Miniprotein binders against q56419. Designs and how they scored, part 41

Target 1, 326 residues: q56419
Amino acid sequence: MEGRTLEEVQEEVFKRHGVLVPKKELEDLAKALEEAGLLLTEKVEARLKEEEEKLKRERPMRLAGLSYPEGEREARAFLEAFRASYPGEGEEARVLLMPHLEPSRVPEVYGAALAALEKTPPPERIYLVGVAHRPLKEKAAALPVPFQTPFGPALPDLPALQALDALLPFELFNTPLAFREEHSLELPLFFLKGRFPEARVLPLLVARRSPELGEALKVVLRDFPGLLVLAVDLSHVGPRFGDTPLTRTLAEEARRRDLGFLERLAEGEPEAALAFLGANPTRIDGVEVVASLLPLLRERKGKVLAHRLDLEAPTLSAVGAGTLVL

## First folded at step 5 (miniprotein)

Design Wl
Fold by ESMFold2-Fast, scan of step 5:
Structure Wl (fold): chain B 326 residues (1-326), chain A 120 residues (1-120)
Amino acid sequence: as target 1 above (326 residues)
Amino acid sequence: SAEELAKKLEELLKKIEELLRKIIELAEKGKFDEAIKEVDEFIKKLEELIEELKELVKNPETKFLADLIEYLAWAILELVFEVKDLLKQGRTEDAIELIEEILYAIKIILEAVKKIAELR
């Protein structure tokens, strides 16, 4: 469960059991479950500690062979196939918003991002901002290690990361384990590293809105200029996300909300984009990222290159994805 | 009803147990890609189990068992990712050892669900 550790769950369970006095048969069964849980939890804790130590050296590929090819040649062909799925030429980006949804579901949207990267001068560094899918000890975090890709390791920009850390009211390198399995960074990074193999990366995760992150990044970007990438998905609708089954009307509403949000960002009005979502309710996982990065998004005009609402027919659910250049 | 929910959970747990046994068999035969595919199906069934347990916790007398089962299910989910990594690395013996420990936990969960059904 996101936001709950195994230790917290274990403590809650044992506390509740201690208060309740069940029949002896239920007591014996509860004891067996507790003992099994303790054995498994000890193994999980040992493994997580070992994984945390490994993450001090590098971040391995987790989705190679699943979401993208493991081999460099196959990965290159895969990337070019995604570019070919978008009929447009793209536009230069100083800020790029792209999805982190499974790429095969929205190939045209990733193709649009690739088209924008083709028009963009190679940056010395990329500020890659994703969404935390595991709890962070602070509002945001970074992992200052090489991230493995089929195109070689994406090296961290250590001086820029240290400058960012120094300006924040919290420790930036606070939750290494949150990066072990984080597709909001890994999937965009595959495309970014394929296009800019020499660029260093600042891999950043946002869990809750952090205005101090945006203010600090504005300062760091002045001294360490680079490409800012917001790796966020848009509307989440349907039963898979705790909503009613998708209908044509609900799908049209989701598309209008996604586009209304993106168009306001494209006008350089991120506060208006956030207000629009408040007036037109939707579940967009990028809200906390946009809210954190306001100082970097104001008065930057751009263009929405692509948008799709991907339908998952078995669950009558959908996820929106888009590409925006600023 | 509580009885219908318990029966549904029993059926789901038995299917989960069958999937784990199949994963062991495939791993012993060196069929790692097929084993990993079955692990993905196991994850899906375990996530379904966790959702069904949210209804079971509404009964005050059995809430403590449902909470323990939920805790154990989440611990199993975490370890299943380790199983996938071990299978990808071809570490058959380590993968089977971990799967057998998960299987033991599933058996205890199944007995707990049966007992909950009996006492309603």
Scores: ipSAE 0.065, ipTM 0.586, lowest interface PAE 4.3, mean pLDDT 82
Fold by OpenDDE base, second read of step 6:
Structure Wl (fold): chain B 326 residues (1-326), chain A 120 residues (1-120)
Amino acid sequence: as target 1 above (326 residues)
Amino acid sequence: SAEELAKKLEELLKKIEELLRKIIELAEKGKFDEAIKEVDEFIKKLEELIEELKELVKNPETKFLADLIEYLAWAILELVFEVKDLLKQGRTEDAIELIEEILYAIKIILEAVKKIAELR
């Protein structure tokens, strides 16, 4: 264990609280946890190996029957209902920023994305850039396999993925297990595949800002044109995220930051959008993605179609979601 | 507060235990579709647990135990997908055996969380 020793924990607790926790109790607990971990290790390792081997072939649905319907007919009805939840008309998108939040929380925001997609000519390929909620070995990653959807598999654009890999200073095809459960790709892909069944996909994850990714994608997009999709959420505020329960003041600040971020992106000023957030005290999820894609967002003017700060009542927390076209 | 967080984690773990027991009961009755729904709910609750544990990992006083708990939580998350697959295949006995192992791990995590709460 490369972490702090039990002695260090004991000493720190003693220093802070004046309580000496019996070392034996900590040792027994640590041992029990280690033993439990060891018992699971063989099975976990075997399962991880199996899952990694499966991910060489396809990425199965994980949220079918939970976040969206598994059956195609029901999935189509789901799309129509979400589209109906947004009363406006969309605009043609060359870049689409849309949420990856649970769809039922922000239906009109996804509806706005669908409205934009209705006005968008069918792309040959979709560059789908999500947020890595799990650690990646590199700043960004791709999974070059079919992603299962209720509308059939979303097939990878292997030539474009290979071209991207060749331009990056790191191996793009890293951390396949990070894609297994990543909802930031699965949820937006449902809507994208439903609207553009023939489009190939480049499923990309960003863990940390990679200027190299944006520069590489700018070159790749020239030879392999397509729709760029940023699947990102906005502010994360409240107890789940380390804040006090949602107040009017906290909600107003979250909205201010979300809208200020989106508006600056809509003006074609992504650097100004990032600068506006500063230390990002409301934890806008999409910051690392936007920071990675600056070359693709500069000077593109667009429109904010929808925004919502959605309350999760059980935790008194809220997440911002928005739809932006460029 | 750390105590409030530990209490929340304890409540969440108890709900997870209840879900696991319900999955076993449904599986034993051959209600696999219902069992799978409960597995999906379990996954969501476990993901919530992992997210809540991030705060404990940040605290130097609890980091060691929190790291171990996080490790076990991730391990459990890997195993629950196997449970789901086993249930889909109708391999009830294998699924139940794996759930029992998960229940044991959850029990140990619960004890660890209680100990963390006592330290604060």
Scores: ipSAE 0.019, ipTM 0.330, lowest interface PAE 5.4, mean pLDDT 84

Design Wm
Fold by ESMFold2-Fast, scan of step 5:
Structure Wm (fold): chain B 326 residues (1-326), chain A 120 residues (1-120)
Amino acid sequence: as target 1 above (326 residues)
Amino acid sequence: SAEELAKKLEELLKKIEELLRKIIELAEKGKFDEAIKEVDEFIKKLEELIEELKELVKNPLTKELAEMIEWLAYAILLLVFEVKDLLKQGRTEDAIELIEEILYAIKLILELVKKIAELA
């Protein structure tokens, strides 16, 4: 750990957590971490520098050929097959909540999102808010570069991103490497770019509740109107996620919990949706995104178009996914 | 309990080690598609490890150390995606070298987890 003394680390732990760790134990652990780091230090540093430099220019596809086809024609057919998997009509969206779960697991949920996009006038820009699956230096981050897709690059809305950055108490472009392998942005973006090829994007990640982000976005959306997309999954239940094996009863409870959350959002009551989760405990990765975006979700009524609880049979686990238009 | 959490982390790290060794075996045999499948399974297990570390972050005594291990796990993720790219390119020897380095780092993380459990 460059630039930190053991004394400073110990003082920071005491100051932040009110616990004094014995110096020898902290020294032994710091030494072990340094030794672990040495094995990867030169290679990790070289790789991180190389990847960070690449990310200054563009964000390449990582899931092409795995979660979606890499060729444009095949990608178009794939997108249309997902739309066909949902038999209903969409609703116009000003705000769209959609999943970032592997699409092949919940095709009808992505189909519902596509149906909503069919009823939505083409936006000039899309505010795409995903969940950080890697640490961020701040509560939220953005990456102001083209994101590659089979439909061509999704171009960043640089003026809107700069307006957002100016309103935040932290540097918005703070963790480029967190965007290299981020499916919560890449998977929804595939569908969004396929339907709105001319729209620019603001790719945003939330790691922790940032009320500042929601307040800033409310201001930016006034001057730079666009479609707000919350790319979040719902319940995570079962041993895969540190819980008991899934039963029919637990699956029904998870489904009711997901729907209760979505229905309260559809009534324009996001605080009630969060309170409902507090009363009915579950692991939903979208909670930090919803909590950050409260000012944008209040008083907006809408409709739940689809919900599915996808069973991962080998692990007796499940992940909830839904499509909500506001 | 800290003991139960340490046991979960140890079991998860052992599965991660098994996956890395299987990836090496498949790469040596030129079974790149199968090796890439096992890399995806490794990524899932490493993400599970990061999620389990969040419980250690809740304990003030282990928080800072758990965050440092989490960051090291993130660095390993970046290397494993490089391994995936090397396998796609048929650069077997380079991929195996990185996997062996990752394997050693995983063993060190396991020793750090054991030390944290002893301190808790």
Scores: ipSAE 0.011, ipTM 0.285, lowest interface PAE 9.5, mean pLDDT 81

Design Wn
Fold by ESMFold2-Fast, scan of step 5:
Parts: structure tokens; sequence; C-alpha cells
Structure Wn (fold): chain B 326 residues (1-326), chain A 120 residues (1-120)
């Protein structure tokens, strides 16, 4: 679109640095880089087309060996370590809100989620609702294929997904490539599959507020009961997120915003939770998910098990994470 | 500063180049599990490179160079996932060919960074 080409970027780099050296040598090297970049870009485009086709069959692990161990034994030990990081007891969840932030940054928050899952009877299916980090063709999407995990594939609940699709005013299976590298689904799924290895999954992404999704899900849940999981992070503050550098005041505001939001959800008042965010609702990435799922969250009382504002000192930025059971 | 950027990029690119050569050697020996482990290490180094480049986005003097290298790094990251898949399938020849393409691009980036560093 209005993006920069390799040629445009290269030209601007040379204008800025090229005055005092033999330009012909730099120009020849830049030309070779452009040609290599074009070749790689062509390979990437071919790869994306192949990946879209492959995503009709399965969704492979992308974060194995990076955010969690690839092997089943090592993955099990990893889960145990996270559970051990939370000193409290869990509570049974009918609805679970958990983060999708890199687990190593907030181990006690994921530990609280694991504690809740330990107290929850095994569901036949999990409605896993994450946040789209890539554009979707519609307000929401799903991918009806097995998602690979170290504990084996998480199988899709095809009848429930088809029932959901039939009730929506848009095609549910509309953007398969958005699922290729989606940590808001992959990271929570690792923990969920480890605890509930036999549960089927409805992997759902929300990009924009979709009240029709929440209304359709309420209907589908009556015929296909299961655990509803909202995989959302909370406050995003600081320069890394296009905001001012973190101060004690801003960190305190972020903690109050996070907890006030979660506490109102725990009271069964999701509209009040959204209203509480006031002028800055977009600073919590779960807003669109909560707004979409209002019918499922009303009048469900619960408890906040954990909350943490994770500080990134080098960038003076922070991300909030929490575990809420309803 | 630009000098600091060039030194960091040179160091990271040399490490990336060495990892790619190690992956080729392991794949040629049929040590696919070890090769895949080295691919995962390569992905970590490449993500480190991308994150390092983002630190310099606000500096107008370095932004254009950082953007160009970040663009190529993301393209390489995409192809490295394909390398991992090919290795899992035991498709040694296809994996090595793709690694060699990536290695060539890394070599050109390294040479470009070195040339630009001479200007600082």
Amino acid sequence: as target 1 above (326 residues)
Amino acid sequence: SFEELAKKLEELLKKIEELLRKIIELAEKGKFDEAIKEVDEFIKKLEELIEELKELVLNPETKLLADAIEYLAWAILELVFEVKDLLKQGRTEDAIELIEEILYAIKLILEFVKKIAELA
C-alpha cells in the first residue's frame, strides 16, 4: 500500500551516509542486497500461499522451544514449575480469564490459572477466545483444524464450530493465515491442553467488537456446554506501546485500572467493567473480547486469583496480566 | 549511536551466520533433532536482532537502515520456519538449499553493515 520498498529504503540510507565513501562500491552492494531481498520476498509470498493451504489441515506449533518446551516430558515439568510458582489454591471455573503474555514474565499468574484448572471438572470442550494480532476479514474468526501441542493435537469441536458459524451473520472461517502465528491462542492452549488433554477446542479470535458473536456463543453453549476461556492481557503502558515512559504514578494507575476492571467482571457486571476504563479503554487488549462476550459474563460472580504488572525496565514499559474465575 | 548499531548488528549477523553453517553440517550428517535445536537457537538470535533494531526506530539517522534490515530479518524468520519443517520431514536437500539462500542474504547484510560502519 503506502509501504516502503527496499529500493526506497536503500536510496534514503545512501543519501544520509554516502558522501565520504566510494559510492560505486556501496551501490553495488546495495543492488545485491535488493536482488537478494526480492528473491526472499518472492519465496515468502510463495510460502504464505503454501501455509494458507497447510492451515486447512492443521495448525503447527510456532513457539515450541521458545516459550515452552517441545517434548512432552519437558512440557509437563514446565507446567509443574508454573503451578508451583503460585502459592494459593484454585477455584472452579465456568469462565476463566487468563493472560497470553510470555509465560516466563508472569509465572505466578499462569500458576493461578493452572490452580483454577485443577479445581475445574474436565470439560468436553473449551471455547478459547483470544485477540487477533493480525487483521481479520471479519470481526471474529475461527480455524477448524487440529492445533499441535507438546501434549498432542488439540482437536477442533467441528459440530460446535459449525453450529456457531450457522448462527453468525458472517463467515466464521474467514482468515486462516491470522492463526498461523497467534500467541493469544497458542500460549493459553499449551496450559489448557496440559490440564485437559481430552477436551476439544473452539479456537476463536476477536479483532473488533462483535456482540453477535457473544449472542451466538450463548446459544451454542447451551447445546455444547464447555469451559469459556478469555485469553487477554490487561494494561499496556510505556514507550514500547506508543505511550509515555512509565512512572510510579502511571504504574499505580495501570494497576488500579486492571484491578477495577477485573473486580467488576468478578461481580458479574461486565458493562460496569468496560465503563470503569473511562477515557482509556483501548489500553487493555481484552476490551474487544469482553465487549463481544457480554451475554456470557453478565451475572456470573467470581474471584480474581492473581494480578501482576510486569515491568520492562529497559523500555520503561509494562504489561498487566491477571487470572479471574467466574 | 550509528557506530553502536553497526557493531551490534555485525556481532549478531556473525553469530547467525555461524549457526546456519552448523545447521547445514548437522543436516548433512543426518542429525535432524540436533539441527532443529540449532534452528530454534537461530530463531532466538534473529528475534533478538529484530528487537534490537526496534530500539533505534526513534532515531532518524538510523531508522532507514534499521527498517531495511528488519524487513529482511522478518523475511528470513519466515523462511527459517520452513527450514524447521523440512528438517522434521527429513528433506535434507531442500532444507540445505533454503539455508544456503538465507546464508547468502546474511553475508550480504553483514558486508553492507561493515561498509556503512566505515562511514561512521
Scores: ipSAE 0.028, ipTM 0.485, lowest interface PAE 5.7, mean pLDDT 80

Design Wo
Fold by ESMFold2-Fast, scan of step 5:
Structure Wo (fold): chain B 326 residues (1-326), chain A 120 residues (1-120)
Amino acid sequence: as target 1 above (326 residues)
Amino acid sequence: SAEELAKKLEELLKKIEELLRKIIELAEKGKFDEAIKEVDEFIKKLEELIEELKELVKNPETKELADMIEYLAWAILELVFLVKDLLKQGRTEDAIEAIELILKAIKLILELVKKIAELA
């Protein structure tokens, strides 16, 4: 709304709705927003400057002591406990889909991811693609700094990131602050760094469908081979996500949509997976990631190792999580 | 619909307002660890609100008003991180002042959400 006048806002409302919002009411709202905006802008600008300076050197841990242990020994035991939560054996992965949901809620799903990593030869680099939980200036972004973990810093693959940036029609390093509080990268990275301590990382966020990103990554992966990781949660259902309270029918539908989506990806048919979701009454997190990475997912057959719909009883809501190897 | 989304956002914003009041009470009592825990819950709820607002912004009939709400939501999120840092430092008075600004902004979002509902 920067640069918008009150009269311009009122005129737009009239043109679109055919209803004129009372001028006095809009004036009162505009004055209140201006007063709050001035105070918020001053504090936000000071805070953003501090965080941006910090991010020029490294990305610190934000969830240590909350979602995973701070100490290396405790973190190692935690990771091994998650592996033990999955009774099966993994499969070698060239592409791994894993969740970014709070790990303690779906330990067997993260355990399945660990099992797959156990069967996978150590990659020189990991392309870690998460979901932006803050607006990005462009469709996608990356942050080329070390990401701290209890196992030491996950170092950026600067040559591969620069090669990717050169192929994109937009600046890749466009929104550093979006990475400050980003669990879709931090939580998977904890497990990935624990299993592949020497691997470098390309930390990538997708906000909107970027076919350009998928095409560029296809080229970069040829010159800089590595493990592709999609950090994606599945269905989001219930009042916490704007739906009706969770019923047996809604939970069954969410499970069917999650599994149908994953199984189509496992057949190497990502367009069919997206089409299967259709209008999607269950909100699958990361559909923009899959849509962006189509060139990397086509014709790759694999296996669904785990799936769970995690129930949150107090809110009558649920989130789906799965592990898929391609 | 925009009306259904506005109603859901109104419910979510009221729950967020309740969480902020709990944080103020805990901070005034010097229970900083408990207040920080509540701040983490509030961050999670605010992130959920921002996702709902993205759907509202995509509706061309309400985009102009939704842009104002989205800006305020992101500004509030930055203030919440400031509150967490102030609480970690035991700076109760500064943390309460920041929380009061957040509460004022949430009330403004509620009024804008109601206006969107009236227009659609």
Scores: ipSAE 0.014, ipTM 0.359, lowest interface PAE 7.2, mean pLDDT 81

Design Wp
Fold by ESMFold2-Fast, scan of step 5:
Structure Wp (fold): chain B 326 residues (1-326), chain A 120 residues (1-120)
Amino acid sequence: as target 1 above (326 residues)
Amino acid sequence: SAEELAKKLEELLKKIEELLRKIIELAEKGKFDEAIKEVDEFIKKLEELIEELKELVKNPLTKELADMIEYLAEAILWLVYEVKDLLKQGRTEDAIELIEEILYAIKLILELVKKIAELA
């Protein structure tokens, strides 16, 4: 369901049945579908509707007590421990690429991101662009509500979100349920809110390449300047991701692919970075995000601060993570 | 072809039934992390199925039925994410009930694909 919610699926069935004059065979199938009970049970529908209504007011923490501490004091200590895991100094970021996988797997990479944030003047707002792990009704979406964190709520930048929505050929606030369980926003936001507690946020998800989003963001950033954050993981290799078990050769290829991608972005050449990925761009999580944001990444030079390919030994799989400053 | 797809779906259904029963057994034993890993395996198999279903939309005579099957497969994918969330919350009974309903929906998709083959 690229850009489709469960409610939209039901509307689609009704519209197709109501508008079309189906053949007898199609009518019999539609009747069987209705009688058998659609995939959505009344119980699941009621639960999703309730959760969607809650998301109109705020986005609660889902990973507190699991991926990061619930209490503010413990969360602060946790954040400082990650910073300490990176021995280097950061660079000022106008654009920051950071991971969204489980932080404990790659503490040095998150530490590098924190180091960059230390060198960055506090922004009034953060454009946080993650990867949709659930279908969106459109190519991209945003949720204009406070996102809860242990450091207090990350408030939405409503004027900037409204300006963005006005420039897009689709409704920006189109799939609130996709934000309910979205670690590509929640995990980076924990670190960003800890460092910039006063910054407002534009929480954005990309499901498919949207050049319209990149063009619109370029315009909005002129009127509403802020920090652009690309929250993306890199190579996904091994059986967990549909590949053969991890070998030394596959791991070396994944590291080469990750670093080649990041280094080309650091040269201000995002098209070259995408081309370098070759025939299998889906093995790098952030390809759709980078492809959508081309106008914001061109001719911006920077530095790769950290990279790690994290081995998940039980599954013979690995996920790449990196920190890039532009 | 629709007939070849129906045969593939029958083979997939048997594997999915075994996988879902394993997920139920793990959830009943409170092994939620292991159950979630099995759900991730199921998601990958379902994503492969959705890609194969896209070939059916190229045939104008079966387009309406192919579209219906695609939306059902994508809806199942959404419900599998709900199963994963229920398992994370330790809501075993709710997860099992939803898994059983997903299995039933997959059987319905197989029936629809077989009817497409009959219309060819």
Scores: ipSAE 0.013, ipTM 0.333, lowest interface PAE 8.7, mean pLDDT 79

Design Wq
Fold by ESMFold2-Fast, scan of step 5:
Structure Wq (fold): chain B 326 residues (1-326), chain A 120 residues (1-120)
Amino acid sequence: as target 1 above (326 residues)
Amino acid sequence: SAEELAKKLEELLKKIEELLRKIIELAEKGKFDEAIKEVDEFIKKLEELIEELKELVKNPYTKMLAYMIEYLAWAILELVFEVKDLLKQGRTEDAIELIEEILYAIKLILELVKELAELA
């Protein structure tokens, strides 16, 4: 397998997970990787190089025609339908927590987010923080290019991104390929761009807890004010996520854990929210995002506008989603 | 139990294999839109597999195997997006060839999952 030695495999595992393994286990792994050498073929390398070059200019839509309509008129009608699915009024947000799972599964939750955006003055920029579903070279990353949407390109806020990069102990623009297929940014961005077409965006991904990111963002937000959006899903329960089949009791527990987490965030107590999850185990995919952004969440009081545990009956599984305004 | 989790992972891998074979059949019949829909289902199942692997981490040695299986799964995901592009272009023969390579990689992941379960 070209480009892979035992030393390189060991170094990568150590850097990624802090694990140093015995040579015997590495030799067994090397044999398996050699047999799977097609996965590290010149074909994959050529594709990644081509995609990386394209990402230097723009980030294309990947979910258009699947999760939302490709055409602008159809996309606008789609967005209006989500707003209409939420019967309440929103509240002004300085910080918005919204989901990134398939919108059609939780229309009322996305509708609540849209309601909050209606009450929010148009920001000059949006700090959109999603969850990395692919490995990053550092704890966090950003991609400083236009992101295509049916409403036109969401333009990057280059001065604010550069200011953020300068304050971080790592290179912010470190893993462009991680942004190629990233629904935690693309799905919320669809709604945000539809509501605030003139706002520039800082598209940020968090893979691991980065207190440095939260501290740097606090400084940058002072000089470059904007809307902070945390695009995170809540509980993941059931066999689809490696868990026990969902029962009514487990679903009720997941709802209580989601709401307990959100309610503590709404009281301006993000450390208490994280501690609550430790006492009441759940698989909330936004934990690393919240833990990274503590300085921005402390002492900000707000309101939970919507919550839903979306049940997937065929797999006896569920994913929690919520809208929180701070 | 570790044994029950390994069996669940094996069942997920079998469903992933079934989806890939269905994609081949649809592509051969020129039903590219349906084939692409099945590719999206495959991606969802592969992402489920990656999450399940975290439960098999019982000690430092098995942790390395779990992370390497995860790495292989992400590499397969890259190839799957190439399959989608080939299907959109109507390049049926190239798409099928790449799917066969992915099927082989899935088989290797299954063997690693079995080994991981035995060490756990």
Scores: ipSAE 0.012, ipTM 0.319, lowest interface PAE 8.2, mean pLDDT 80

Design Wr
Fold by ESMFold2-Fast, scan of step 5:
Structure Wr (fold): chain B 326 residues (1-326), chain A 120 residues (1-120)
Amino acid sequence: as target 1 above (326 residues)
Amino acid sequence: SAEELAKKLEELLKKIEELLRKIIELAEKGKFDEAIKLVDEFIKLLEELIELLKELVKNPETKELADMIEYLAWAILELVFEVKDLLKQGRTEDAIELIEEILYAIKLILELVKKIAELA
């Protein structure tokens, strides 16, 4: 904060309203805020340097004991309970779309994903594509380290990640700190590692549509075949997401948009799915992932196994979740 | 309106201040699981603050101050993970010290917002 800016503000107010304001009081508050900000910024910088160094070795669990059990035996029982919450059989998946919101909120949706994984032959590797909840230096990123889980570490597929990096016009291994607190990878990975303990993983985050990522992945998947997982949530509606309080009409619109999007993907028509959403007024976060992965989704027909709009009553908000196999 | 936005900011900052004081009380009593749950509520209020500040940056008279407050809000959000880790470890004094520093910054932001509102 510059003192000149405060002087300009004070002068403009005086010119418009003829009011003299206590300059010293505003200056004292601004100086105190600058000093507090400097101290907080220094603490953030120190912590981020430490965390970045740790992320060169491994990505530790952050949600263990909160969203899933910390111990292996308890984690296995937890997985089985989620599978039991879905009263259906799965379908084999070449591509799986599954949620990344808190599992306890939509147990049948995660159960449907588990049912699909039961019908799917164990892949040698999983391409796990999540949504960045923190800014990335580039449109997409990956972190090439072991991700800890209650079932042991999910090991990175280093040859496949290096092949992917070589084909991209940007450094793939950027913004490691964005992976520190990233539930769109951690929560799906818990379920995937529980079902496919031997599979290597490519943990990928998309912040903005990257057609170059989809084109590169199409090439890499030919040489390094594996399961493609899109870990995305659907509609985000209500005050928590900058919207009006949830009404029956808004909830119906969110459900309509979620299902219309998923159904068009199931027909192998990802461009039609994106066009159906238009301006994306209910904020389906999967849009940027689908737009990035078009070459991998075209002409792949499949089935919507589950969908739910989860109500967060205290905030009058809701998040859509679904399971789709292609 | 600028007056209505300032009122919403003031109300939100007061709620944040009250919540941080409750977290300190729970930490002092060794109720770490309950304190961590309130930290998650603090994250929601802080995210709401950041959204309101995006509207404030559209006002040319307060843009630089709003940008600074937004930057501080993001810095506080990053430190929230440190608070959670300290609480999980039972490091009560370290957690309270960090929360007190955050509380001090929130109080300064509240006073600054009140003074800016008086000029609207």
Scores: ipSAE 0.088, ipTM 0.584, lowest interface PAE 4.7, mean pLDDT 84

